# VH-VL binders against Vacuolar protein sorting-associated protein 28 homolog 1 (VPS28-1): the designs that were tried, part 12

Target 1, 209 residues: Vacuolar protein sorting-associated protein 28 homolog 1 (VPS28-1), of Arabidopsis thaliana (Mouse-ear cress) (o65421)
Amino acid sequence: MEVKLWNDKREREMYENFAELYAIIKATEKLEKAYIRDLISPSEYETECQKLIVHFKTLSASLKDMVPNIERFAETYKMDCSAAVYRLVTSGVPATVEHRAAASASTSSSASVVAECVQNFITSMDSLKLNMVAVDQVYPLLSDLSASLNKLSILPPDFEGKIKMKEWLLRLSKMGASDELTEQQARQLHFDLESSYNSFMAALPNAGN

## First folded at step 5 (VH-VL)

Design s49 (from O1d with light chain K35R E55D; framework fv_ontamalimab)
Fold by ESMFold2-Fast, scan of step 5:
Formats: sequence, C-alpha cells, structure tokens
Structure s49 (fold): chain C 209 residues (1-209), chain A 122 residues (1-122), chain B 112 residues (1-112)
Amino acid sequence: as target 1 above (209 residues)
Amino acid sequence: QVQLVQSGAEVKKPGASVKVSCKASGYKFTSYGINWVRQAPGQGLEWMGWISAYEGNTNYAQKVQGRVTMTADTSTSTAYMDLRSLRSDDTAVYYCARDRGWLQFYYGMDVWGQGTTVTVSS
Amino acid sequence: DIVMTQTPLSLSVTPGQPASISCKSSQSLLHSDGRTYLYWYLQKPGQPPQLLIYDVSNRFSGVPDRFSGSGSGTDFTLKISRVEAEDVGIYYCMQSIQLPLTFGQGTKVEIK
C-alpha cells in the first residue's frame, strides 16, 4: 500500500495533537502538585488551571473520534497523572472552584466545617494520586478528615465515610510510621475516599453540586 | 494490503518459553496498537494483553502477568509475544490483532493475524 | 473481570431464515463518554476472528447489511436477517469498558 503526501500530513498532525494532549495532562498534574504544596497562590493556580481545562476541552473535542476516552489514554501510556485526569475529566473545574462550590452548598453555620471536610477529602485523595503513601504522610490527613466529618451533625454516626476512615486509621496505626501502603492498599483507600466524598456531597443540605 | 503475518507453529516442553512474531504491512505500524488473543483447542477467545507500537507501553492480563513480555520493533514493523514457564494449559492458537483505534486502544480488533499454534506437551 | 454470557450456545438455521444471538454483561458497558464498548466478531472455520460490529450497532467496513447489532447497558443482541452459507461460524461478543478485555463463550451458527 502507498500513502499519499496528504495522509502523511494528517498523521503528522495527529502525532502533534497526541503530543499536545500528553503535555496538557502532564502540565495539569504538575500544577495540581504545586497547588497542594502551596507553591502557587490559589488565584494563580485557578487562572493557570482554567487555561489548561479550556485547552484540554477544545483538543479533546477535536480528537473525540480518535481518542474518545482520556482515562484510557492516560492508563495506556502509564502517565501516572491521576490528579490531572480527575481535574480534567471528572471535575472539569479547578480545585479552588470545586472547593468554593462545595463550601457554598452549605447556607448554614456549618459552612466552615463543610469547607474543612471538602478540603480534607481533596487533600487526602491528591496525596495518594501523587504517590505520597507513607503512613506518616497518610495518617494525619485521614485523622483530620475523620475529625472534620465528626463535627457535622447532618451526617449520621453510621455514615459510611466515618466508618471507613476509622477502619483505615486503625489499620494504619498497626504499621510503622515509615511503612508505605502497597499499591493495592493505596488504590482501595483512594476508592473509599472517592466513594465517601460523593456520599458526603450528596448528603449536604442545599448541595447544588 | 493491510496484513498481519505470524510466525509458524511451535511445539514446546513444559517449562520452556516461546516467542511468537507478528509482522505488519500495508499501514503505518506505529499508529495502531497490537492485541494478543489466544484460543485453546475447542474453546473460546482469551485476551492476553496489548502493546502500543508508538510508545512500547504494555498492559497484560493478570493470568499471564509475570510470564509474558510483549515488544514491538518499529524498524521491521514486527510485534512479539514472549511467553515463559510454559504449561500444558498454554496450548492454544495465539493471534495478534490490530486495534481499530488510531493512536488509541481498546476500540475493537479490525485486522487479525492468521494465528500461531503453540503446543505444550511432555 | 466483566463476564460476558451468550445465548444460545448453538443455532441451526435454514438458509434465508433469521438468527438472533444474545449477549449479557455482568455490568454496564456504557461509559461516561457516551459510548458503549461492545463488539461482535465472527470466526469462520479455520480462520481468525473478524470484526462485524463495534460500539453496539455500527457495522464494520464491508460487513453486509443483513447484520445488525442492538442493545444497551448489559443486554445486547446480534441479528442476521437472512442467514447465508458464508455466515457459518462461531460468533463472539466482547467488551472493552475495562481490562482485561473479555469475550462471551461463543455461539456456533450452522446451516442444515
């Protein structure tokens, strides 16, 4: 089979778009990392993140027939960019906007506690996405999350997220401070955190998100 | 024409290894991934794994993970599947198959090799 | 792993009559991207499988219009409006919504 010159140009353009998509995902992961480590201001983070999200949406729409699933793309090329995939695909908005929206979902005097819970969920999930899986890194985050969840009277005592976090804290307390979660444990914890976060958001009065 | 041509039949003893080749022609090799699928005698299809011809990245089925290595040689447009520590239940026809997706994978297999029979017997 | 279950396991069809094959998945094959990752393959005697249908209902290039796919979620059907001699073989459904890719156990279609 022979390929015409215009086919060569199309393939070249495709590889350029692929490289651009790959770069956006990597840049978003780096930006998420900088934000959680307080290396960039919330305002600067939001501006830069919004630019990446817009660029990503435009490029993804353009590539939809060839790359319809971004999670598969990232998994296929072993990009280890789970924070970026969450931001670009699952969330669709900067962490600052998501955090602010969650806080505004509470119109009661519990708004500050709701914001605290949201921040603790996001921080815990982001630390796992960035492979910060040592017990002395994870335990304080889950402890803070558990404490903040217990401050909300709107959540029943048997709320699944409260139970899951207590179970993880107990499990981690039996490990050494420098021990690391296995890949399976980290994946399970991330799943439990994400599931608990979704249930938490659904349980908020006047949630709107 | 677009084709995948596989290496010939192999007879191996338990504990040996086998390396099956899959030579692509008629398309740009690096633009499509290659799946490996096997079929034991009289049985159905079982997915073994996948390789990106562009990046060389791989995903393997858990059942063969640790025993399989998939590679791609862009200079010869050839994909390889190396399966080690062979057992009698590895006896199957092994197929390579091009992923339908352009520079993306798991979108169906549109071009298949003719198959390579691997027999593992003592 | 997602389990794909086909019924029936075998069909004997008079030429020109219709045939229908069912495929059921253990979980939904609909992705948040709006696609349903379900495929149909035909393996003719002594040949490798060939792609018939992708994304539930889209005929692959060169596939006759007597083949049609339908379904949603976990229940899918492949229909052949008028079975011909060249349609003899084993039909497989496949999912690619999650790894590993998994196939149904196959449905053998024969003509007598």
Scores: ipSAE 0.000, ipTM 0.469, lowest interface PAE 13.3, mean pLDDT 83

Design s52 (framework fv_belrestotug)
Fold by ESMFold2-Fast, scan of step 5:
Structure s52 (fold): chain C 209 residues (1-209), chain A 122 residues (1-122), chain B 108 residues (1-108)
Amino acid sequence: as target 1 above (209 residues)
Amino acid sequence: QVQLVQSGAEVKKPGASVKVSCKASGYKFTSYGMHWVRQAPGQGLEWMGVINPYEGSTSYAQKFQGRVTLTRDTSTSTVYMELSSLRSEDTAVYYCARDRGWLQFYYGMDVWGQGTTVTVSS
Amino acid sequence: EIVLTQSPGTLSLSPGERATLSCRASQSVSSDYLAWYQQKPGQAPRLLIYGASSRATGIPDRFSGSGSGTDFTLTISRLEPEDFAVYYCQQYDSSPYTFGGGTKVEIK
């Protein structure tokens, strides 16, 4: 009977996605430990960690109904990966980015929202760089970004990034879930994300110091 | 399904070069490192090198440094292994294999190609 | 480079018996970076264990890995007919990512 479960297309895909999630968590744990032990440069760490985070975000979105709690997933499969769980679930950004974002915030309560915004900008941009351009991969990331930007009272309602993200969400909502952004659309979205990110960073307290 | 399909058998003369292809399907090609491993007749496994398909960075065993070149084509999800200055000792089955780990952080080769036999004879 | 020495070279056993395969490293290898593979004649290798003790997807629980530092072990608790094969250890602690010489498990 077990063999027949694996031969069902939906069940096989689920097991493959679970295996991929397991691998991402294990890889992130190794990378976090390597960074803490000074075995990898901050620049190399940030690049590799961000790739893991973007893949984790797209995969966890597709698995949300099956795996709503990553800590429970790690416990179920007896993973000893507390550093990875913190990085992927609690922080959501590489250690280098988290530190840089926190240094720009004026208060501790604002720091977490700023870090959330930075996470969502970078994750969205890197999704496009990694060619994760299907609507069902991109839409959740832009939705998270839009929501996080709206949590910051420091940003005015007419902040260009808020307007651009809402426009993109509306455009994507008219496409099918499995449709992919064209090369031109992906390039334009990346440009809009990058310009909005730069404007966001400039709007934070202590900018220019 | 996830699979790696390699090019067919090659027969070469000493001093020639051989280029073996490995076509990936069923997964995101740029997310996983791709290793090359060879096995001479009746002998054990020998690691040759690995390529990060995302940026094209490579790492080679010292024994093959200067003779082996790993490349990839992201548009076709294909990795290539080129070995130059062939000797009779290079007669082996050559495998490509995907690392289960992410990009350059390796902990096991979970998907293997079927192997390509390269025979070097005079 | 790290040299992995597998012993014995050949194990002659009957189905139902326990197989214990050794892999010794010339210098310390983090257990996170040790893997075991199974290879049958005419086939590509198959990943059994990664991180010294974690079973790969689809690998039966009769296969277990253990060890740390320089000494690692693969154990097959009850040999099945399909388990008669050559087994290789590999390290990923430092490049080049070397394999051991292999242990052949054959029918007595």
Scores: ipSAE 0.000, ipTM 0.425, lowest interface PAE 19.6, mean pLDDT 83

Design s53 (framework fv_roconkibart)
Fold by ESMFold2-Fast, scan of step 5:
Structure s53 (fold): chain C 209 residues (1-209), chain A 122 residues (1-122), chain B 112 residues (1-112)
Amino acid sequence: as target 1 above (209 residues)
Amino acid sequence: QVQLVQSGAEVKKPGASVKVSCKASGYKFTSYGMNWMRQAPGQGLEWMGWINTYTGEPTYADKFQGRVTFTLDTSISTAYMELSRLRSDDTAVYYCARDRGWLQFYYGMDVWGQGTLVTVSS
Amino acid sequence: DVVMTQSPLSLPVTLGQPASISCRSSQSLVHSDGNTYLHWYLQKPGQSPQLLIYKVSNRDSGVPDRFSGSGSGTDFTLKISRVEAEDVGVYYCMQGTHWPYTFGQGTKLEIK
């Protein structure tokens, strides 16, 4: 009987974790929409959003063996939460931090390069989410991203994102133009892009704040 | 009715590839992991790997890494096992089996396909 | 890899008598989550394997009460209290605690 009770407890904890994941995604979607509609202050938004992101990262890590792909989770449960998925999975930082990072450079030239890097990260990640995974679709996007990252002197040559993008470009160059990334390769590339983007944002000064 | 139905027997020449299908019915396909096993004539069971039906991510036993590919077509609740560069010692009955756990491979396999005999000869 | 060793490999039994099969693992099968992933399967002649017992002692749906599993750590036993004709086949123990999933070599039960 005790073995059955232990299994029931494990099953209950699993359902609770899935319910928490669902709730975090829904709460984040509501928060993103409130911020976009100017119904919440940037300060209040950033505080609440950061709490949700931290909770999401902790829960996502504990569920990595069961739910390694959060976008698939949202699709499976028919969640209309594109803003939340972007924030939690693609961006990893509050919109206020993302906006501040884009404006972190004091000169217009540096600011435009930072904005170019942000746009190239987002475009690359979106391409993978839309299943545009052919080499001739992906390679130009990663090439543009790599080139824009190399324009920023603030980022060292051994910045992890620069190294990761060069590794992917080399790998892709060995494939045919019409060859497609496997689902595993696309997920790994998305993970590398998200990780690199978060590190990129963290490396920028918050000049003007 | 919960069941797994596999494709029919195959006869292949050495060096060819074979693709076995496993169609699920009577349950939510993406909630349970799918294991693949084989059994050579007169021998015991050998685990080949599993696929996470939710994510589509396969995990292969080291012996089969590079020769076997697990894939899914979730729109028809079907899992596939493709084995390449066939050798005579690949002659076996191949089985798919559902794990009873939530997206796991090790909680116990409660539903099995009928098996697909793959003969490699000539 | 975890090695699963079954004993005996051949088990002739008289109808109505009890039967017992031993399974030993080269490592403890207690998972970090507290569960022991040791399962028993029966393969009847010409059929697919079927689950009898999961996680040491839990009977799968439709499995008769005459089947029971016990054990802990590295030593496990499958018992049939009263063997019937339909129990003929090869019995396998399997572990799911350690990657990769591994099977015992099988025990053939036959009526003498």
Scores: ipSAE 0.000, ipTM 0.414, lowest interface PAE 18.8, mean pLDDT 82

Design s54 (framework fv_roconkibart)
Fold by ESMFold2-Fast, scan of step 5:
Structure s54 (fold): chain C 209 residues (1-209), chain A 119 residues (1-119), chain B 112 residues (1-112)
Amino acid sequence: as target 1 above (209 residues)
Amino acid sequence: QVQLVQSGAEVKKPGASVKVSCKASGYKFTSYGMNWMRQAPGQGLEWMGWINTYTGEPTYADKFQGRVTFTLDTSISTAYMELSRLRSDDTAVYYCARDRGWLQYFDYWGQGTLVTVSS
Amino acid sequence: DVVMTQSPLSLPVTLGQPASISCRSSQSLVHSDGNTYLHWYLQKPGQSPQLLIYKVSNRDSGVPDRFSGSGSGTDFTLKISRVEAEDVGVYYCMQGTHWPYTFGQGTKLEIK
């Protein structure tokens, strides 16, 4: 009997998450269109878009077994939200951030890898802001960030951000999956991420003219 | 608990219309699509179409296009299937079933509604 | 429409013995997203159909381990390792890759 009650609770949580996913996709589509139409400032757009992306990443990970393909989800429910799908699934960063990253890159392939690095920096920083500090929450994000930084040929092997992320991955690998970062460790990691992100952006070539 | 409860059996004359209801409970109605199937006596299952419960947009199988209409009353978590210009070969048990979303499989089914088309 | 063909249509089985049902589609069921939307349902006498297996090989909650699904592309199989009395009914395969959704004609499993 209790197994049935447990399944009923999981079922209720699932449909609430589906509705939330639908709402996030719709909200992102409206925000993208408002920005394109110059109805919202770049600063306001970026702030709101980052919140939607973080919420989407968290929810999408929670629904991975039921909704492994967001494009299929949008198609099935006839959402017609191509701008949102691009932003949330393909880009993973606000248009303002993607534009800055693309403008500082020298090639198209470099631009896409730069966008991936930016996405991973922002996702990691925002996860810490949401107090998602368990090792099994943090490790995958830093692993993705480290991997993306290694794809970018313009960054030297001794780039500070590469070294810092590898150091953190090593530290976290010695902890249990359910262990949580202390408040001091979380603050230090956030500082290292922000510092590395700023250095990353500064190291990109100027695509000027 | 998730339940889909359908309206009772109907007996209709050829040329009439029938409207079957499917009342959902135990979940957020607009978060899952609703599918309609039928099964003629001693025959297999046939998919008739589905309706997006959030948008109200129906999709009909070609065989039923122009004869079937899917509608919703979201205030009472109820889906409706109306089949018009009934023929004797429309005699079947009609089922509603919840689409578990992008997976396109039916995890909960109504109990079925027998529609008999005769005198 | 995608035609789903099941074999056999009638499957008498001795209690405790294995049973196997084949399902063949007229075209590939691999979706552009990489998933294969082939599902199995059981309709017990006098009841609504119930989900057994979704996306080729995933058991629905509460479905015993004796049920397994396999296959790819156009050829799929449902296996019951040891048939029990409660397994009596009509088994249907269904494809959800292409609109409209289509079902196989059904396989009636009965105890001899």
Scores: ipSAE 0.000, ipTM 0.406, lowest interface PAE 20.9, mean pLDDT 81

Design s58 (framework fv_alextatug)
Fold by ESMFold2-Fast, scan of step 5:
Structure s58 (fold): chain C 209 residues (1-209), chain A 124 residues (1-124), chain B 110 residues (1-110)
Amino acid sequence: as target 1 above (209 residues)
Amino acid sequence: EVQLVESGGALVKPGGSLRLSCAASGFTFSNAWMSWVRQAPGKGLEWVGRIKSKTDGGTTDYAAPVKGRFTISRDDSKSTLYLQMNSLKTEDTAVYYCTTDRGWLQFYYYMDVWGKGTTVTVSS
Amino acid sequence: QSVLTQPPSASGTPGQRVTISCSGSSSNIGSNYVSWYQQLPGTAPKLLIYSNNQRPSGVPDRFSGSKSGTSASLAISGLRSEDEADYYCAAWDDSLSGVVFGGGTKLTVL
């Protein structure tokens, strides 16, 4: 009896989480299309999109074992939400932030490099949240991030993120490929990534300037 | 090391004015968003306001109790944050802390590094 | 009063687990990430938890954060005498366009 009650509770939680994930993806699709069609202001879009991305990140991390691929989830439930999947999975930031980043990158020759840096920060942080902490999982992500940061001339050589990523790559290079970051190391790396990401975004001019 | 040092706290009469300074070192100040947080004697923490980096427009936000009376500014060449306080009231009596802000989006906002604070007393 | 609600005090004995609650609304905790700050007597606050459940470098894993709906919790396991401090939760509030703090919880280790 106790065992069956536990399975029923777990199944209810799973269905509730699936329903929430479905709702977030649908809401994001509607919001993306409204913004593209100029039905809402950029500031209204950014505020609502940020909230949806946050909810999505938290929920997708908790569902990683059941839903490792969000695009397949959308296909399974016939959601037809390509704009939402791009925003939540591929981009990880609102379109207005991408526009602001693009404007900021005008003197460094490429908006795509700024977008690449943002994607690499988000991907690296997400990997840690999903407990993908083996050196051979983490090292390539930090290498990609470090390389992308070095492409931006607007960032000085002593930029916090450049220094911290080099330090972590050096530390990881002394470990075996199959070694895993300790819980403390993973959290420290996540903190360093977040602080570097915030400094990176703060270095970009506001789109309204 | 990352360090913030506040200064300028003093005893001021109601209706007076005072300017606080916060000297930053150990990080690239020009890229950082900065905030002021205060704490009245024996009371809890209260957010005063923030200023974004100049590259992100240098815009400011203020808590309702100080809006129109306080002004936050920065001098990146000196790595210094300022809080100009005008029309001071007895309820402005507090220890004032400067902080570095993490998060370019409001939903991802926390105060990473804190100074030791400077004391402002507003009394007759 | 503070916008976020915390119990004014909490207590425990060494080795026990203590939980401090923080209650808000849809405009703050319900929509935004929660951070927690520790203030030892006579010192400035220190960041203890950010982004609901993340620890900065140097914060022991005895400290953990969680969030559910419009409420957040700070848990301290293996309570030690040096944990005696005031603890504050904080979040951005969309309606106020600013950061709001809880009233603080004074933790005593008996």
Scores: ipSAE 0.000, ipTM 0.426, lowest interface PAE 18.4, mean pLDDT 81

Design s59 (framework fv_ontamalimab)
Fold by ESMFold2-Fast, scan of step 5:
Structure s59 (fold): chain C 209 residues (1-209), chain A 124 residues (1-124), chain B 112 residues (1-112)
Amino acid sequence: as target 1 above (209 residues)
Amino acid sequence: QVQLVQSGAEVKKPGASVKVSCKASGYTFTSYGINWVRQAPGQGLEWMGWISAYNGNTNYAQKVQGRVTMTADTSTSTAYMDLRSLRSDDTAVYYCARDLRYSGWEDYYGMDVWGQGTTVTVSS
Amino acid sequence: DIVMTQTPLSLSVTPGQPASISCKSSQSLLHSDGKTYLYWYLQKPGQPPQLLIYEVSNRFSGVPDRFSGSGSGTDFTLKISRVEAEDVGIYYCMQSIQLPLTFGQGTKVEIK
């Protein structure tokens, strides 16, 4: 019996693509479980996982009109592949890449830089309370604070505290070294420091857990 | 050149402990696990357990569970098997063998490179 | 535990003649990934086991083409097309689909 008499070419291609998608999802689930059980090295896992992710992206793009929702596809075929769906659809990167990003954010001297930022906030606020309000007293403290905030990769470039400190440094740079902040300026700076400090503490990983 | 080199023969009394070493060379130690397999005189092969050189996770055969400890020292690329409360029926040649895992699926294991063996004799 | 049974337990072969060893498992060694986790090892006198065949039919590096593996599910065969003097030893099949890893009882091959 001839293939053309039974199935249109389009229909055969559709079933082949569905079988391929099913296989990729199943393979990814197995790979995720093997990695969790430490059956394979991180480098071997990452290489194989990246291949599956690339293949999945290519195939899912070609099947967009037929399979717009991968989660529904997995449910329809009763696949029970939640780890694979997370990896392929939600994450889009191998677990090793996620772990490396998390490790970089949590352990790469961030604790010492966080301590440096806290100290610079406290020192700056205390200087204002002690009426140390001359530009040549305040500028170095805000400069140190701004520099320490810029060392933390966890804080975005548009973090309000970074912007406010740079604005203050710019304002102070237009004054003479021996000039003093007015009472109103000192109060505003203290308010901006306190507000920025509170936002900084709230932005730290696992704050208040 | 991939090889596993084991420590020398041991003679022990019942109730004693023995620690056998297996030094790996010629490959990335942490990319493979190490199986321990023993062979009593004139008998077949018996699996003892496995250790991951990557994270130190172990799986022991039920027959030796509670008496065996497997460890791996990544700084020296050396695996160890410590067997306690020795009995006369522990007399065997003990082999270490590199874990050959295809595709990393499930809990399946294979062995492609073997140490030369360590004879352990337990006698009163 | 999966039980592995080999037949025969011993073979005496004239040089250049073929030899065949059977291995049966108490349950299927076929995994859902499409692979069958069956291995063949040779232990020469006074030496550790050496891998001959992995995943039923694949020859390990350096293994001569006179060795071939076949089978599926629970029934497996190792064939030596022309037995040579260096092939003397004990042959073991092994499964790795489930822990604990289990071996057949061994087949001793001797030259007549």
Scores: ipSAE 0.000, ipTM 0.408, lowest interface PAE 18.8, mean pLDDT 81

Design s62 (from O1 with heavy chain D99E R100G G101R L103E Q104L F105Y; framework fv_ontamalimab)
Fold by ESMFold2-Fast, scan of step 5:
Structure s62 (fold): chain C 209 residues (1-209), chain A 122 residues (1-122), chain B 112 residues (1-112)
Amino acid sequence: as target 1 above (209 residues)
Amino acid sequence: QVQLVQSGAEVKKPGASVKVSCKASGYTFTSYGINWVRQAPGQGLEWMGWISAYNGNTNYAQKVQGRVTMTADTSTSTAYMDLRSLRSDDTAVYYCAREGRWELYYYGMDVWGQGTTVTVSS
Amino acid sequence: DIVMTQTPLSLSVTPGQPASISCKSSQSLLHSDGKTYLYWYLQKPGQPPQLLIYEVSNRFSGVPDRFSGSGSGTDFTLKISRVEAEDVGIYYCMQSIQLPLTFGQGTKVEIK
């Protein structure tokens, strides 16, 4: 009497995407616990955590129409992953990066925005290293970065990173969503992100302490 | 802003074909299916079929089976319904409407196009 | 095909008064996943249908709390606690448990 509304292939691929999201959240929880228990070095933790954050952001953006709330997804699949949810959704940066950003920002209402900016720089750079170079993968990350830089009142309107990110967003907006950056474009974007990130860190209060 | 925008009204003679378009914007086109629903003047709603924008799979209502073809162009985020061998009783407003997954997306058809009036007369 | 039957086919209400629409399916809309695949739509004059209620009793985003759905199995009800002028139109129930998707005949709600 019951019939399937969706075909088997569509259902299978949706379950694969949900399984990937589930795996990322579980892996992040395990990584957070390993770091807290001092079972992994800060450097190794940061590298692995950043990869998970990049994959999470790209996947969650592509699934936002179906999974607008990650906390609800975790509840639905009965995941006991509060550390992962904090890291991926609330913080958005590895614990090591969050602690460095907080130290650099001093005591101001901008501390959380600084952490957000750092996270968006590193996530964007790492997406290029992971060869996630399609316009629909890169554009949302640069858009988030640009928005976070604009929230931070300490940075002047003509800050180099703000200008470069707007230039890249304009270039990418003229390309198709499935178009991919060339190797030369990806290398140039990575260079621009790294240069802007270094300038950003240098502009923060207590930089180099 | 999530929208489905349909092509304009069509007037056809019996035996002709009509192709209605439905352009999606504001969401990931390949994440949703598109239903086609028609409404004859002064009558209720009648389901014609659906297409997966993800893989192009279709399912058609028996009444139009063999006369209808539904397609989706992912490069333009546009769904199409091609209805052939038109009869006077195909005169209706044709709507496209998106439909998501049931398990975490609870809604049925939640976003509808504005409708395309197709008149079949001699 | 699952047949959806609505009663009444039309009703006229004074503004501020309640309205109730019944929908009956020819077979159960309860799926083995525990969900009941019944939906309510409103079609205002000259407009496409808009979703009001999904899965029997859940109000869709932006739908006023004066709308409520209830029922189980084969018998369902849509209630409007206090009818407003913007609520006039034709109300349809729909099932999505079995293809083809089928709608009730519609219930016309108008102001007295």
Scores: ipSAE 0.000, ipTM 0.410, lowest interface PAE 20.7, mean pLDDT 82

Design s63 (framework fv_roconkibart)
Fold by ESMFold2-Fast, scan of step 5:
Structure s63 (fold): chain C 209 residues (1-209), chain A 120 residues (1-120), chain B 112 residues (1-112)
Amino acid sequence: as target 1 above (209 residues)
Amino acid sequence: QVQLVQSGAEVKKPGASVKVSCKASGYTFTSYAMNWMRQAPGQGLEWMGWINTYTGNPTYADKFQGRVTFTLDTSISTAYMELSRLRSDDTAVYYCARDRSSWYEPFDYWGQGTLVTVSS
Amino acid sequence: DVVMTQSPLSLPVTLGQPASISCRSSQSLVYSDGNTYLHWYLQKPGQSPQLLIYKVSNRDSGVPDRFSGSGSGTDFTLKISRVEAEDVGVYYCMQGTHWPYTFGQGTKLEIK
């Protein structure tokens, strides 16, 4: 009788990452179903869903060469997780954020811009969590975030997050591409991103009940 | 917040078995391998082996093969290390530690340790 | 198995002075992906080991700038630019390139 053993670090990492992806998709499906069945509060749902989306984006980016299609991954492992796939791949934001955007008096295009802004905040914060702090890693992410915030007409031009992102882009532009943020700079950027994200979410229209 | 919480200290007689638990929280248990180490009083760290939390397959260091058993209870995110036929030189603090898969950093979080004393 | 050798075993240092610990591996720690999986841990008295430096030179989250790692292939160094009282403990290097995992024997850092 033979048991398959992990033979080296790369094979171990691949199996662990596949298991993590599988677990995130399953957890997201359960969370979506709990929310639909009103077994979890909207605020608890949003907090837990955001964590799963952040974890998913980080992992899916790392696995892009091995798993370019998440729908195919779910199909290959025979996962019945259509709600999770929609949430993680198609929507990219918690149902509560989607509902608030949909309740807005803005056009349907505003909902997609709100989702884009949330995606860019999460991706930028993930970069710092993963210690991807080189200027050429951080600058494109903050640039995308700044651009998406500027598309959203419900945010005033002097919205604090817009100003903070512009200031960071200016600072980074004075550094070399391979230069890294100091720990002080990375912490300050992280706080600025979290503060701006919270203000952004608070500025979104209520779901209307 | 990632935490690994181990069971309390044990005192055993030579020839007995001991089973140490390591309860994980704050992350997806089956996504990270669990390693076991020990440290005799005043000595260095010794790796005992690891368990693949997804497959349940353990790998034991040669020195411990045949005496140690790693098991899981995934429903409560807990790993177990059972060491049999205890000898006085098994007196040590036993640690569980998580293997950081995404960064290839072996042990990013450690349990607080479990002192196992083997005396007659 | 890959043998990890640390020197010195005991390192008495004066508070505020620099400290340096060497670690040598019996085989190259460069993996096929180009990364070198050499990590440093600190075990403070009465505590579990904690990760300090991963992949030779990367400080883990919350680790002060005064800690730095360097080296390549088989020869590695951990440096503390200015030793503080809280740095007392045993430092271990560890390789993750080859299975099984192996640790150095440890270097005890003490204030003189």
Scores: ipSAE 0.000, ipTM 0.386, lowest interface PAE 23.1, mean pLDDT 81

